# VHH binders against Protein DOG1-like 4 (DOGL4): the designs that were tried, part 158

Target 1, 232 residues: Protein DOG1-like 4 (DOGL4), of Arabidopsis thaliana (Mouse-ear cress) (q84jc2)
Amino acid sequence: MSKMRNLVEEKFLEFYESWVIQLELYLHQLLIAHNNNTMSETELRHLISKLTTHHKAYYTAKWAAIREDVLAFFGSVWLNPLENACSWLTGWKPSMVFRMVDRLRKSRVVLVEAQVKKLEELRVKTKFDEQKIEREMERYQVAMADRKMVELARLGCHVGGESVMVVEAAVRGLSMGLEKMVKAADCVRLKTLKGILDILTPPQCVEFLAAAATFQVQLRRWGNRRHYVTHS
Key: E = the ipSAE of ESMFold2; O = the ipSAE of OpenDDE; V2 = 0.75 times the mean of E and O plus 0.25 times the DockQ between their complexes.

## First folded at step 16 (VHH)

Design kf15 (from kf1 with E101Q; framework vhh_7z1x_3)
Fold by ESMFold2-Fast, scan of step 16:
Structure kf15 (fold): chain B 232 residues (1-232), chain A 122 residues (1-122)
Amino acid sequence: as target 1 above (232 residues)
Amino acid sequence: QVQLVETGGGLVQPGGSLRLSCTASGFTFSSYVMSWVRQAPGKGLEWLSGISGSGGHTEYADSVKGRFTISRDNAKNTLYLQMNSLQPDDTAVYFCAKWDQYTGTTYEFDHWGQGTQVTVSS
């Protein structure tokens, strides 16, 4: 597993570094589009499509990787400590993007009442889906504390080679459970992103995507700027 | 102090070529994504092309794809835009730009050059 984990980590690190560079190139395009009131609807929709395709590419690569080693996504080597600290089930917390949507109310392009209602309905549904996943995670953590799991952990520390097979079976079960939860969380993320973009006008979509990309790029820069040297 | 200076603009006939340069100072040039942006008379800003810090990733607007080529020389702290098959609608002021951080209230570039004028006419 360590061998496969090393390969998954190395490959995804290379992918993610390239993916973030491309996101910043798209951010530059979004910054200009946001400050330009003469772009056609077709041009704006094309730019929005590039961003949605880029995000879908991330999840395609992620789901391939988590099938091989989901644990690589908990404490990821391609994320700095600040990015890892801000993660909810290996990614952004879906309901937090509505804070970015709230900034559209302060923009020069005001949300109409019908949009406000649809966004609030989507926010409530997203929060409900998050809570459902959080309950599953809690059940997963409780199951890890049951008598049998505690006994397996003790056996893994104190007894010889044949016990390793029982521990390996338990670890495989844990990995499968985490993969299911990560995919469920990613589905909520994609559904939330699509829902927001379906409700917003193209200029509002550009502003929302600029806000999201800005936050992601800036968070990475802040975390990378922080130097931490350990004595160990 | 961050400085971006564009040069290479001028008057050119339709079908002609120009190479624009942007000389950068006051920051670690190789660490930043750089963009070329233009503004035609009476119109808004148009993003044309961007390039990663290493030069390994480039992007182009559909309006210039196949005609314009972005490149950089990190040893010289210089960004380039090679413009071929120029058309009258390419007439604009051309700017180089870098994004460093969110400016507070709006989503926009925080550093721009002064611009260089390109005029395509017969």
Scores: ipSAE 0.665, ipTM 0.893, lowest interface PAE 1.7, mean pLDDT 86

Design kf16 (from kf1 with E101G; framework vhh_7z1x_3)
Fold by ESMFold2-Fast, scan of step 16:
Structure kf16 (fold): chain B 232 residues (1-232), chain A 122 residues (1-122)
Amino acid sequence: as target 1 above (232 residues)
Amino acid sequence: QVQLVETGGGLVQPGGSLRLSCTASGFTFSSYVMSWVRQAPGKGLEWLSGISGSGGHTEYADSVKGRFTISRDNAKNTLYLQMNSLQPDDTAVYFCAKWDGYTGTTYEFDHWGQGTQVTVSS
């Protein structure tokens, strides 16, 4: 049996399913653009802009949803177990996209020295930003454990409606802290994506976005296949 | 075995209409996003339109938006492209395409039909 869904989970599930379908429609366009040397730079930039807008739409919807229920994004009902297992702070780990960038070094259009240097500088900065967030999460987990132990002790000493208020305050504090960290992680994701696209040429951007979309769609298919196999 | 077969092409005068069909076999048709792609003489491949497995989402290239309509009949394993207000620039071989997933070597469609020729002239 699946977990009971609240209104935020139901609305974001509907949004996410639509968003992933649209991503695959864009992937089809990226596949054609990647294998077409007659497309103009203006046409390629337009396609790249569609993908950038699509990713920004995801974060706009996500940030609205986490304001209401950030915990819905930890072990999300709209993600299969494989997607959830691969998540870092409710999304992709920013430094992992540089593995997709490494594939561009073997592509039809080779990266020039200036691009390689800028990508390495961005990679180092991205890892630094990740480590900063990981340290913040560690501090949060320690604070959460201390807070939880204190609140559990208080609940043992109090009976009735006062215990409910204390639990609600603790949960609200937990949610606000997680919301800030998730938004910080998402800012690193958006900054990393923008940085890569700013360094790459339009054909290289198309190849990078095709690789990223391929990974996201393929991971979802692999995880969903497990579910379908159990209904043989 | 996966197979895609396009039909419905032919000679049509400017301003005319054609309906292309793509019959699919060897896979669960309703589970896949499908695309129509064309190649005009002396040009590269051009993506035209795509449709989600359920048919609930469609996307169109700017060059055909408002003139072409993509649809599917999952009960018949058939993809359609209704082409209206045809222009000489629409002359091309039209392909339906399926992306089966990354095979580890290339970022491209893995299944195509043989295509159907559309010629717009008098």
Scores: ipSAE 0.644, ipTM 0.874, lowest interface PAE 1.7, mean pLDDT 86

Design kf17 (from kf1 with E101T; framework vhh_7z1x_3)
Fold by ESMFold2-Fast, scan of step 16:
Structure kf17 (fold): chain B 232 residues (1-232), chain A 122 residues (1-122)
Amino acid sequence: as target 1 above (232 residues)
Amino acid sequence: QVQLVETGGGLVQPGGSLRLSCTASGFTFSSYVMSWVRQAPGKGLEWLSGISGSGGHTEYADSVKGRFTISRDNAKNTLYLQMNSLQPDDTAVYFCAKWDTYTGTTYEFDHWGQGTQVTVSS
């Protein structure tokens, strides 16, 4: 059990716990800002900037970690089983964020026609970029299942010297391919987030970020509750 | 069941100090992020400071950074706000607030205290 986590997993677990706690602190600020119609545009933009900086810090830390061990992000030890079940290529599925946007359409703050059009254009582009990455992942999975890779896996049971080097090179190649795909997915996530915030007014950005942070924090709390409860 | 009770407010002169307390009951205090929020006469709610369940993370609004310090004592279920270098524009009703991460909404905090009056004058 003492080797179930490597150094990358331990360091990112520590980072992620801290990052989520800070997100909940920002959520409290967003909830108050949403209920305060007297805040200036400058004050709201400053709060929005804190959130965007916080999300960028996550990706900075993630990309440093995946450079060392991308596989740590597939079935992550810092995420509970519910969070892992909701993951798409090591994170949130970009198109799902438009569900938070749909909440704004039914909210007290009405989106104007120009915003609706731009959000729909962004949704279509995000879905297109997402599908492109999904096709790349499918090709990667098919390549892993081909005859040559199956034979390399079998060879791994009986290897020595030269054969070990060949298997190690193949594994490094696979990891590099995954790292590239994860970074591509994260770029779509960041572009989608930025795109939404660029279209929305500052009060709408606050409501959107509050909805997104609420979902993330609640999903973690619901999953953690299940993790501490056993019916067997 | 959930109760938040603020104390420690009062009248103080500019440059003075006050320490606010919030006593919590009816929930596992150490598991929740807690915030201090204020409302000045004729103004909206202003978030001032927040603290993680363990006390290891704190955050402050720019308007109070360097002057106010948030802390908690989980053994006593009590949240604190140490306020130094008080200014006339710090005059407000001060509330402690809890967000319910299980059933809460994005529009408001689920649980608020009754508030404590702080007046900075003369």
Scores: ipSAE 0.490, ipTM 0.809, lowest interface PAE 2.8, mean pLDDT 84

Design kf18 (from kf1 with Y102S; framework vhh_7z1x_3)
Fold by ESMFold2-Fast, scan of step 16:
Structure kf18 (fold): chain B 232 residues (1-232), chain A 122 residues (1-122)
Amino acid sequence: as target 1 above (232 residues)
Amino acid sequence: QVQLVETGGGLVQPGGSLRLSCTASGFTFSSYVMSWVRQAPGKGLEWLSGISGSGGHTEYADSVKGRFTISRDNAKNTLYLQMNSLQPDDTAVYFCAKWDESTGTTYEFDHWGQGTQVTVSS
């Protein structure tokens, strides 16, 4: 199992590094599109489609990887410590995205009243779904404590290979529960992203996606610039 | 201080080729995604191509894919754009551009070159 974890981590590290580089290449396109008043709606929708396809590719790869080793996504080796510190259930917290939407109110493209109402409805729904997942995590943590106590008691009475099998079965059960919870969180992320893009006009979508990609690349860059100075 | 200097522009006949260069200084060149952007007379900025810090990833706008090739030489701190099969509508000022995380509040490239003029005419 531990060897499988190393392989999953190695494979996803390679995928994620490539995925983030491509995100930054798309960010450069978004920056130009945001400052270009001559792009057609068709051109803007094509760019938006590239970003939505890119994000879907991430979740496709992630779900395949968590099926093999969900624990790799808690304290991930492909994320720097700052990125890991800002993580909520292996990714961005869904309600955070509405802070980026709030920045659109300062943009050159004004939100109409109907959009503001739909965004507020989506915000409330997203917060409700987020809180539901947080309550499930609390229940999971309580169940984990109960299982650990039972397993520790059992292991205290066992001598030999049977103890290893029992621990492996318990870990598989815990991993399956975490996988379901991570997928539930990712579904809220995707629904929130799609909901926002469905409400916004193409120029507003470009600005929103530029803000989101900027935050993700900034966080990675700031974390990667950390230095440890050793004098000898 | 970050500086980007483009060279290699000029007058060329339709179907001809040009190689643009962008010399970078004041930052760790190999750590940054770099882009080529152009502005044709009376039009807005158009993103053309981008390249990862290592050079392992490249991306192209549909309008130039198959005709233009982006590359970099990190030892020389230089970004290149090889332009083949040039057309009159490729006439524009060409810029290299660098984005830094500090621009997150503006959604703009924070460092641009001075630009180099490419004119395609018969």
Scores: ipSAE 0.742, ipTM 0.899, lowest interface PAE 1.0, mean pLDDT 85

Design kf19 (from kf1 with Y102D; framework vhh_7z1x_3; at its last look DockQ between E and O 0.70; V2 from the best seeds 0.00; counts 0 for: pae E 3.2 > 2)
Fold by OpenDDE, look of step 18:
Structure kf19 (fold): chain B 232 residues (1-232), chain A 122 residues (1-122)
Amino acid sequence: as target 1 above (232 residues)
Amino acid sequence: QVQLVETGGGLVQPGGSLRLSCTASGFTFSSYVMSWVRQAPGKGLEWLSGISGSGGHTEYADSVKGRFTISRDNAKNTLYLQMNSLQPDDTAVYFCAKWDEDTGTTYEFDHWGQGTQVTVSS
């Protein structure tokens, strides 16, 4: 059932579609770079910077949109079902990227012991941060399931001026809490990404980014194909 | 079967221009981002330019920015690369390429054409 999209959803959909297309363009560059051993470190760093900037742009846009309507991101109408299924608190799960790193290690990427150690430390930290956020989310959910939600439900049945104000206040409160959680999650994502990129060499970064971008674009494309098949 | 056929290469003097074409078949052309890449003798593949399915997004390598223009005609299933101000360093075999989302985790770029030779020489 096609949910009616609000303005925030529409705007972000447009943004996201454009952003993913651009990501795929960058992916092409990454794939070529990955297979090109003749690229200089400077060139590789430039490419890495390009990708990191692109990701920063996403979060900038996201946070702006969240400020307007954080609830939109828990439905994420701009994402296909496959993308949504892989989402954790409105984005990728931070600890997932370590699986990507592990996969790279099983391929041609050779990590030195120092890198392995640092990655493990980062993994532990990332998992800890994820769990912390999850616990906070659970607490938040329990708190919301209290009298306030009941009141909202009751008020929904009695449409009056005062009721509207109460509902609005409740929604604002809910939104603020959710916004905090989403931002916290995003911070963990950004920190994790930065941490990984700081540990890896430029060539390894390119491979990692290629893997990450591939995953994102594949989810988008595969999910869209499935969606089209089911709705055609 | 996916097919890409590059044409338009040749010998050109420095400062000259060429227009490369890539005719695509075997897939929904308009649904794919397409790229031009090249391989010079003794060098690896170099990404040059990319264009979104609709043509609304384009990217260029710094090495060709301002000189090369990527475009596409989806009605003709054709990708183009207008190359201006060609330099000797542009001598290479040029390929059009697409990325296949179904190739798995190999993270390889796909090109199926034979490529077209571009030689820039005085």
Scores: ipSAE 0.880, ipTM 0.958, lowest interface PAE 0.5, mean pLDDT 90
Fold by ESMFold2, look of step 17:
Structure kf19 (fold): chain B 232 residues (1-232), chain A 122 residues (1-122)
Amino acid sequence: as target 1 above (232 residues)
Amino acid sequence: QVQLVETGGGLVQPGGSLRLSCTASGFTFSSYVMSWVRQAPGKGLEWLSGISGSGGHTEYADSVKGRFTISRDNAKNTLYLQMNSLQPDDTAVYFCAKWDEDTGTTYEFDHWGQGTQVTVSS
């Protein structure tokens, strides 16, 4: 089924299409860098900086768009159904990224004991932050369902300006609460990403970023190829 | 089945120009990001430039910005690299390369051409 598209959705669709194409261009650079013993630490850090800046640009654009329409980011028109199915509060689940680190540790990177300890500490903290957000979201959803049910019952009893004001207040309350939770989730995502990149050496960061970019581009190309698309 | 063939290399003087071509077959060329990569004697691979499937997005390594231009002609299944202001440090074998989402989990390009030699001397 096609979704209604508004101006916010159309602008972010254009942004996201360009953003993911640029991510694939950075992936090509990472594919060379991760096996290249002739790149200096400065060159590796420059590439890592390009990737982190690219991810920050995504959140800058997202947070601007959320102020106008946070609901657009739940079941987004710019994502295929497979991408949407993998979303947790409008993005990747912070704790799941450690599975990617674990896979790299088995096959491509050797971590020293100090790094392993710091990664475990970060994993535990990330999980705690994630669970806190999940509990807050559950409490919020229950409270909003109660308020929404009351407001819907009032629509059955009232007609005119007061009914419009009640509906608008309910929508405003829902949007503000969701904006808060989405931003909190995004902050955990950014903190987790920065934490991982701080613990890993520059060559290890390149391996991690290559794996992450590969997964994101694969998910998009696989989902689009297998007919998981929204129609317009 | 996938084949990439680079041509256009040769010997040039410092300051000269060359245009490299990469003819592609065995896949839907317009659907893939393509890259140019080079390997100088005794050195590792260096990524130079990439271009989106439609040609609308390009990226360049700092070492070649302003001197090299990547382009593609999807009707002819051909990728190009225009190289200007060549210097002896540009001496290398130049490859075109493709990444495939189904076989790219090794974090390497899936397909390479045989390469074309560019030598900048005298």
Scores: ipSAE 0.672, ipTM 0.888, lowest interface PAE 1.4, mean pLDDT 84
Fold by ESMFold2-Fast, scan of step 16:
Structure kf19 (fold): chain B 232 residues (1-232), chain A 122 residues (1-122)
Amino acid sequence: as target 1 above (232 residues)
Amino acid sequence: QVQLVETGGGLVQPGGSLRLSCTASGFTFSSYVMSWVRQAPGKGLEWLSGISGSGGHTEYADSVKGRFTISRDNAKNTLYLQMNSLQPDDTAVYFCAKWDEDTGTTYEFDHWGQGTQVTVSS
């Protein structure tokens, strides 16, 4: 059954479908750029800039949407079940992109020793930041359980409309806490992406971005087909 | 069996116009983003334009923006490229290309047409 959709979910679904179509259009450009040894560094940088701007546009739209309804991003209706199963705090797990970077070491494009060292330093820092957020989520869940117990205890002492106000305050606190954590996770994602692109040469950036876009498009297409394949 | 067949190439004078067609078969045409790519003599492949499955989204390379228009007719399984204000530097073999989620890679398109030659000369 299809999920009930609110206004935030409907607006972001429309945005996300358009955003993924544009990503696939950029993937086509990246595939040709990767195979074109006559493309200038300026032309490659321009293409990389288009992809960087596209990813920033996603986070701009996401942060506007989570300000209105952060819970829409947990089990998102614009993602299929396979995409949702691969999500970590409403998006890709930052350390996962280093698996794509590892493939660059086996490609036609050779990484120099200084780049390998900087990428390993970035990988370690990214995993540390990731684990910090995971610990914060665990603490948040415990704190929310404790807060709910306090609010439930208050409900035993209050009469009339005060009980409703206390519940509304607790729900508001839950949403604000989740919004802060999602934004923290997204900041690690953006910092990791920027860090990788700053270390790589333009041809290596093109290959990395092509690998990332390939994975996102494949995952979406495979997940969408799963629904059709499993019918009686 | 996936097949892409380009037609409509030929000799044209600078400033002229030409319309290329790509007839597709062997897959659900309306479900795939399609691209036009060219290769000029002595140069590498150059991506020109792409169009979403529905036709609602289009993208162009800076070198052809404002001069070329990509379109599609999903009922006829046909992709088009309308080329206006042609220049000698537009002389190339023009290909239509498809990327597939099952066989496509990070490195290249998995399906290409045979190409159609466009020559722009005075």
Scores: ipSAE 0.778, ipTM 0.920, lowest interface PAE 0.9, mean pLDDT 86
ESMFold2 (binder alone), look of step 17: mean pLDDT 80; pTM 0.809
OpenDDE, look of step 17: ipSAE 0.877; ipTM 0.957
ESMFold2, look of step 18: ipSAE 0.416; ipTM 0.795
ESMFold2 (binder alone), look of step 18: mean pLDDT 80; pTM 0.804

Design kf2 (from kf1 with K98R; framework vhh_7z1x_3; at its last look DockQ between E and O 0.01; V2 from the best seeds 0.00; counts 0 for: pae E 11.4 > 2, placed apart)
Fold by ESMFold2-Fast, scan of step 16:
Structure kf2 (fold): chain B 232 residues (1-232), chain A 122 residues (1-122)
Amino acid sequence: as target 1 above (232 residues)
Amino acid sequence: QVQLVETGGGLVQPGGSLRLSCTASGFTFSSYVMSWVRQAPGKGLEWLSGISGSGGHTEYADSVKGRFTISRDNAKNTLYLQMNSLQPDDTAVYFCARWDEYTGTTYEFDHWGQGTQVTVSS
């Protein structure tokens, strides 16, 4: 199992490093597109589609990896300590993106009343789904202290190979529970992202995606440098 | 002090070729994704191509795909753009650009070269 876990970590590290490099290449395109009023709607939609496909590729790879070793995503070796510290259930907190959406209200590209209403409805729905997952995680953590789990752990420490098999089965069950919660959180992330992009115009989508990519690339860069932002 | 200096522009006939260079100084060149961007007369900025720090990843705008090739020589701190099959609509000022961080105001590149003029005419 240790070798399989190490292989999952190595493969996802290789995938993630490549994925982040590609994200920064897309960020460079978004920076120019954001400041170019001459791009056609079809050109903007094509760029937006590249970003949405890129994010979907991340979740496809992640879900394959968590099926093999979900614990690799709690304290991930492909993330620096700052990125790990900012994670909520192995990724970004869904409600956080609405802070980026609020910034669009201060941009040259103004949100109309109908968009504001739909974004608020989506924000409320996202917060509800997020809180539901948080309650499930709390219940999961409490279950770890359950008498039966404590008893299994004790038996695993003081009895031979038969008890080891029982403990291993219990650990696999716990991992499956975490996998379901991580997938649930990722589904909320994807629904939130899709919902925002469906509400926004193409120029607003470009600005939103530029903000999101900027935050992700900048956070990684700051963490890798271990600059004064980590002391703030 | 970060500096980017483009060279290699000039007048060329349709169907011709040019190689642009961008010399970088004041930072660890190999650690940064670099881009080529152009601005044609009376038009906005157009992103053309980008390359990862190692050179292992490249991207191209559809308008230049198959005609332009981005490359880098990290030992020389130099970024290149090989331009083949040049067309009159490739006439523009060509810039190399680096993004390091958000400046707090807008989503844009924080480091630019001065640009080099490319003119494609008969």
Scores: ipSAE 0.786, ipTM 0.928, lowest interface PAE 0.9, mean pLDDT 87
Fold by ESMFold2, look of step 17:
Structure kf2 (fold): chain B 232 residues (1-232), chain A 122 residues (1-122)
Amino acid sequence: as target 1 above (232 residues)
Amino acid sequence: QVQLVETGGGLVQPGGSLRLSCTASGFTFSSYVMSWVRQAPGKGLEWLSGISGSGGHTEYADSVKGRFTISRDNAKNTLYLQMNSLQPDDTAVYFCARWDEYTGTTYEFDHWGQGTQVTVSS
């Protein structure tokens, strides 16, 4: 039978399944901490550190994998179709995380004015960083399309090893550019997460992390649902 | 009714300076990210700079970094662009734009003005 996955995809699928299971376990701990008003600040900070480390571990593994095959992260086999449809440059669009902050403000969470001001500044910074990456991506896609067309036109319609090698070189160039942009997007994601956690108090951080993990877990569970049709 | 009005354009010599202003009305100016965008003759829109609602954070396109400075005066509902070291390639219509927060697409401005012409020539 035809092989459907490469080695990078197989390796990262195994990693991601384990990573999500651990995220679900941390979500349970976050929900307990959110409901338990007797936990010390030290205990809350320890839990927050575990979540931060868990997210950093994801990116460490991802960056190793994209060096080998960045294209595997566009339409990933370890994500369901709904998760893939929600991706922006292989992950959450960084500014969308502030919808979770907005939900916290509508709940029992009370943010002081200084925190509100800092969060709005961070949201704006995140949006600017996001737009800078989108502009670079647009320029890169146009440059790559123009280069591919010129390369193929210059070679004519020859079907030989030389034509294949030129196409392979163009594909490798595209992959290197995509790797740079994916890493830039991931850096914005990490900076945004860190910035939010630096502004919020430990109890607020726990609620934010619980909301973020809940969304990610629910998106996965909902997207894995299937409809079966039985004919009689 | 949201309104943005640009002023301060004109003719300037290469190497010269201009200060553009954009007066805002019809919304809480200090709550919005504002940007400057330009359109050279026969070309598309180019984002130049943006500034947070408080003025505490600014961003610049690489093409203007170091030469242009965005600022705002929230008491006067006015956005500014100080343009130094102007060159002929800076000739364009300059627009003041308000960003639509929470949108995920590039260059989604929900309101902008009619623009002001800047011409850099001898």
Scores: ipSAE 0.005, ipTM 0.390, lowest interface PAE 11.4, mean pLDDT 79
Fold by OpenDDE, look of step 17:
Structure kf2 (fold): chain B 232 residues (1-232), chain A 122 residues (1-122)
Amino acid sequence: as target 1 above (232 residues)
Amino acid sequence: QVQLVETGGGLVQPGGSLRLSCTASGFTFSSYVMSWVRQAPGKGLEWLSGISGSGGHTEYADSVKGRFTISRDNAKNTLYLQMNSLQPDDTAVYFCARWDEYTGTTYEFDHWGQGTQVTVSS
């Protein structure tokens, strides 16, 4: 069953399509930078800054959109089924990036002991933050499943007037709770990303960002090949 | 089979202009972001510019911004690079490049042409 698109979904779809295309352009730069041993640290830092700014722009847009309709981001219509399947609370799971770093470490990235230690500390912290959010989500789900809420919803479906207003208010309250949770998750994502970039050297950052961008772009491409998604 | 063929290079005086072309075949050209890169003698690869599949998005390196313009004609499967105000430092072999999503963990451009030589000299 395909979800009918609303205005928020349509707008964000347009944004996201453009954003992903831009990401791929940056990816090309990252790939060249990764293979170019002659690039200065300043140049690398500039490229890193461009990518970080790009990511920040995504969350700025996202947070604006979720204020209007947070539910649109659960089962996002602008994502293919594969992308949605890989989503954790409307985005990438923060702890996933450590697996990415581990993969890079096994291949080309050499980390010094001090970096490894810091990454492990960050990993632990990230894991705790994830768990905290998951616990909150569980609490929220229980609250949503509350019989009173269900009854209100049913009442709203069959009774007009004041009952509808009550239901709408309840839905708004629930939406606000979800928004808070999504923002919390996004904060963990941003903190984790920043933490990793602070630990890595500029060349390592470029490699990490390239890997991350590749993952996102490939996931979308692979998913689109398997499931046709119309983007206009 | 994916093929990229660069043309349009040559000798030009400082301040001059050149237009490079890259003809693509063997894949759906309009579905791919394409880039121009160059390699000067004794130097590493330098990314210059990129353009989205539709042509609606473009990016430029600071070194060429304001002087170079990337464009594409998807009907002709051709990528272009208009180079103005050329300088001696622009002397290099220029390549059009595509990135394949199936390259796996090897983060590299997978398809290059033979390149075209651009020489800027008085």
Scores: ipSAE 0.086, ipTM 0.584, lowest interface PAE 2.7, mean pLDDT 86
ESMFold2 (binder alone), look of step 17: mean pLDDT 84; pTM 0.849

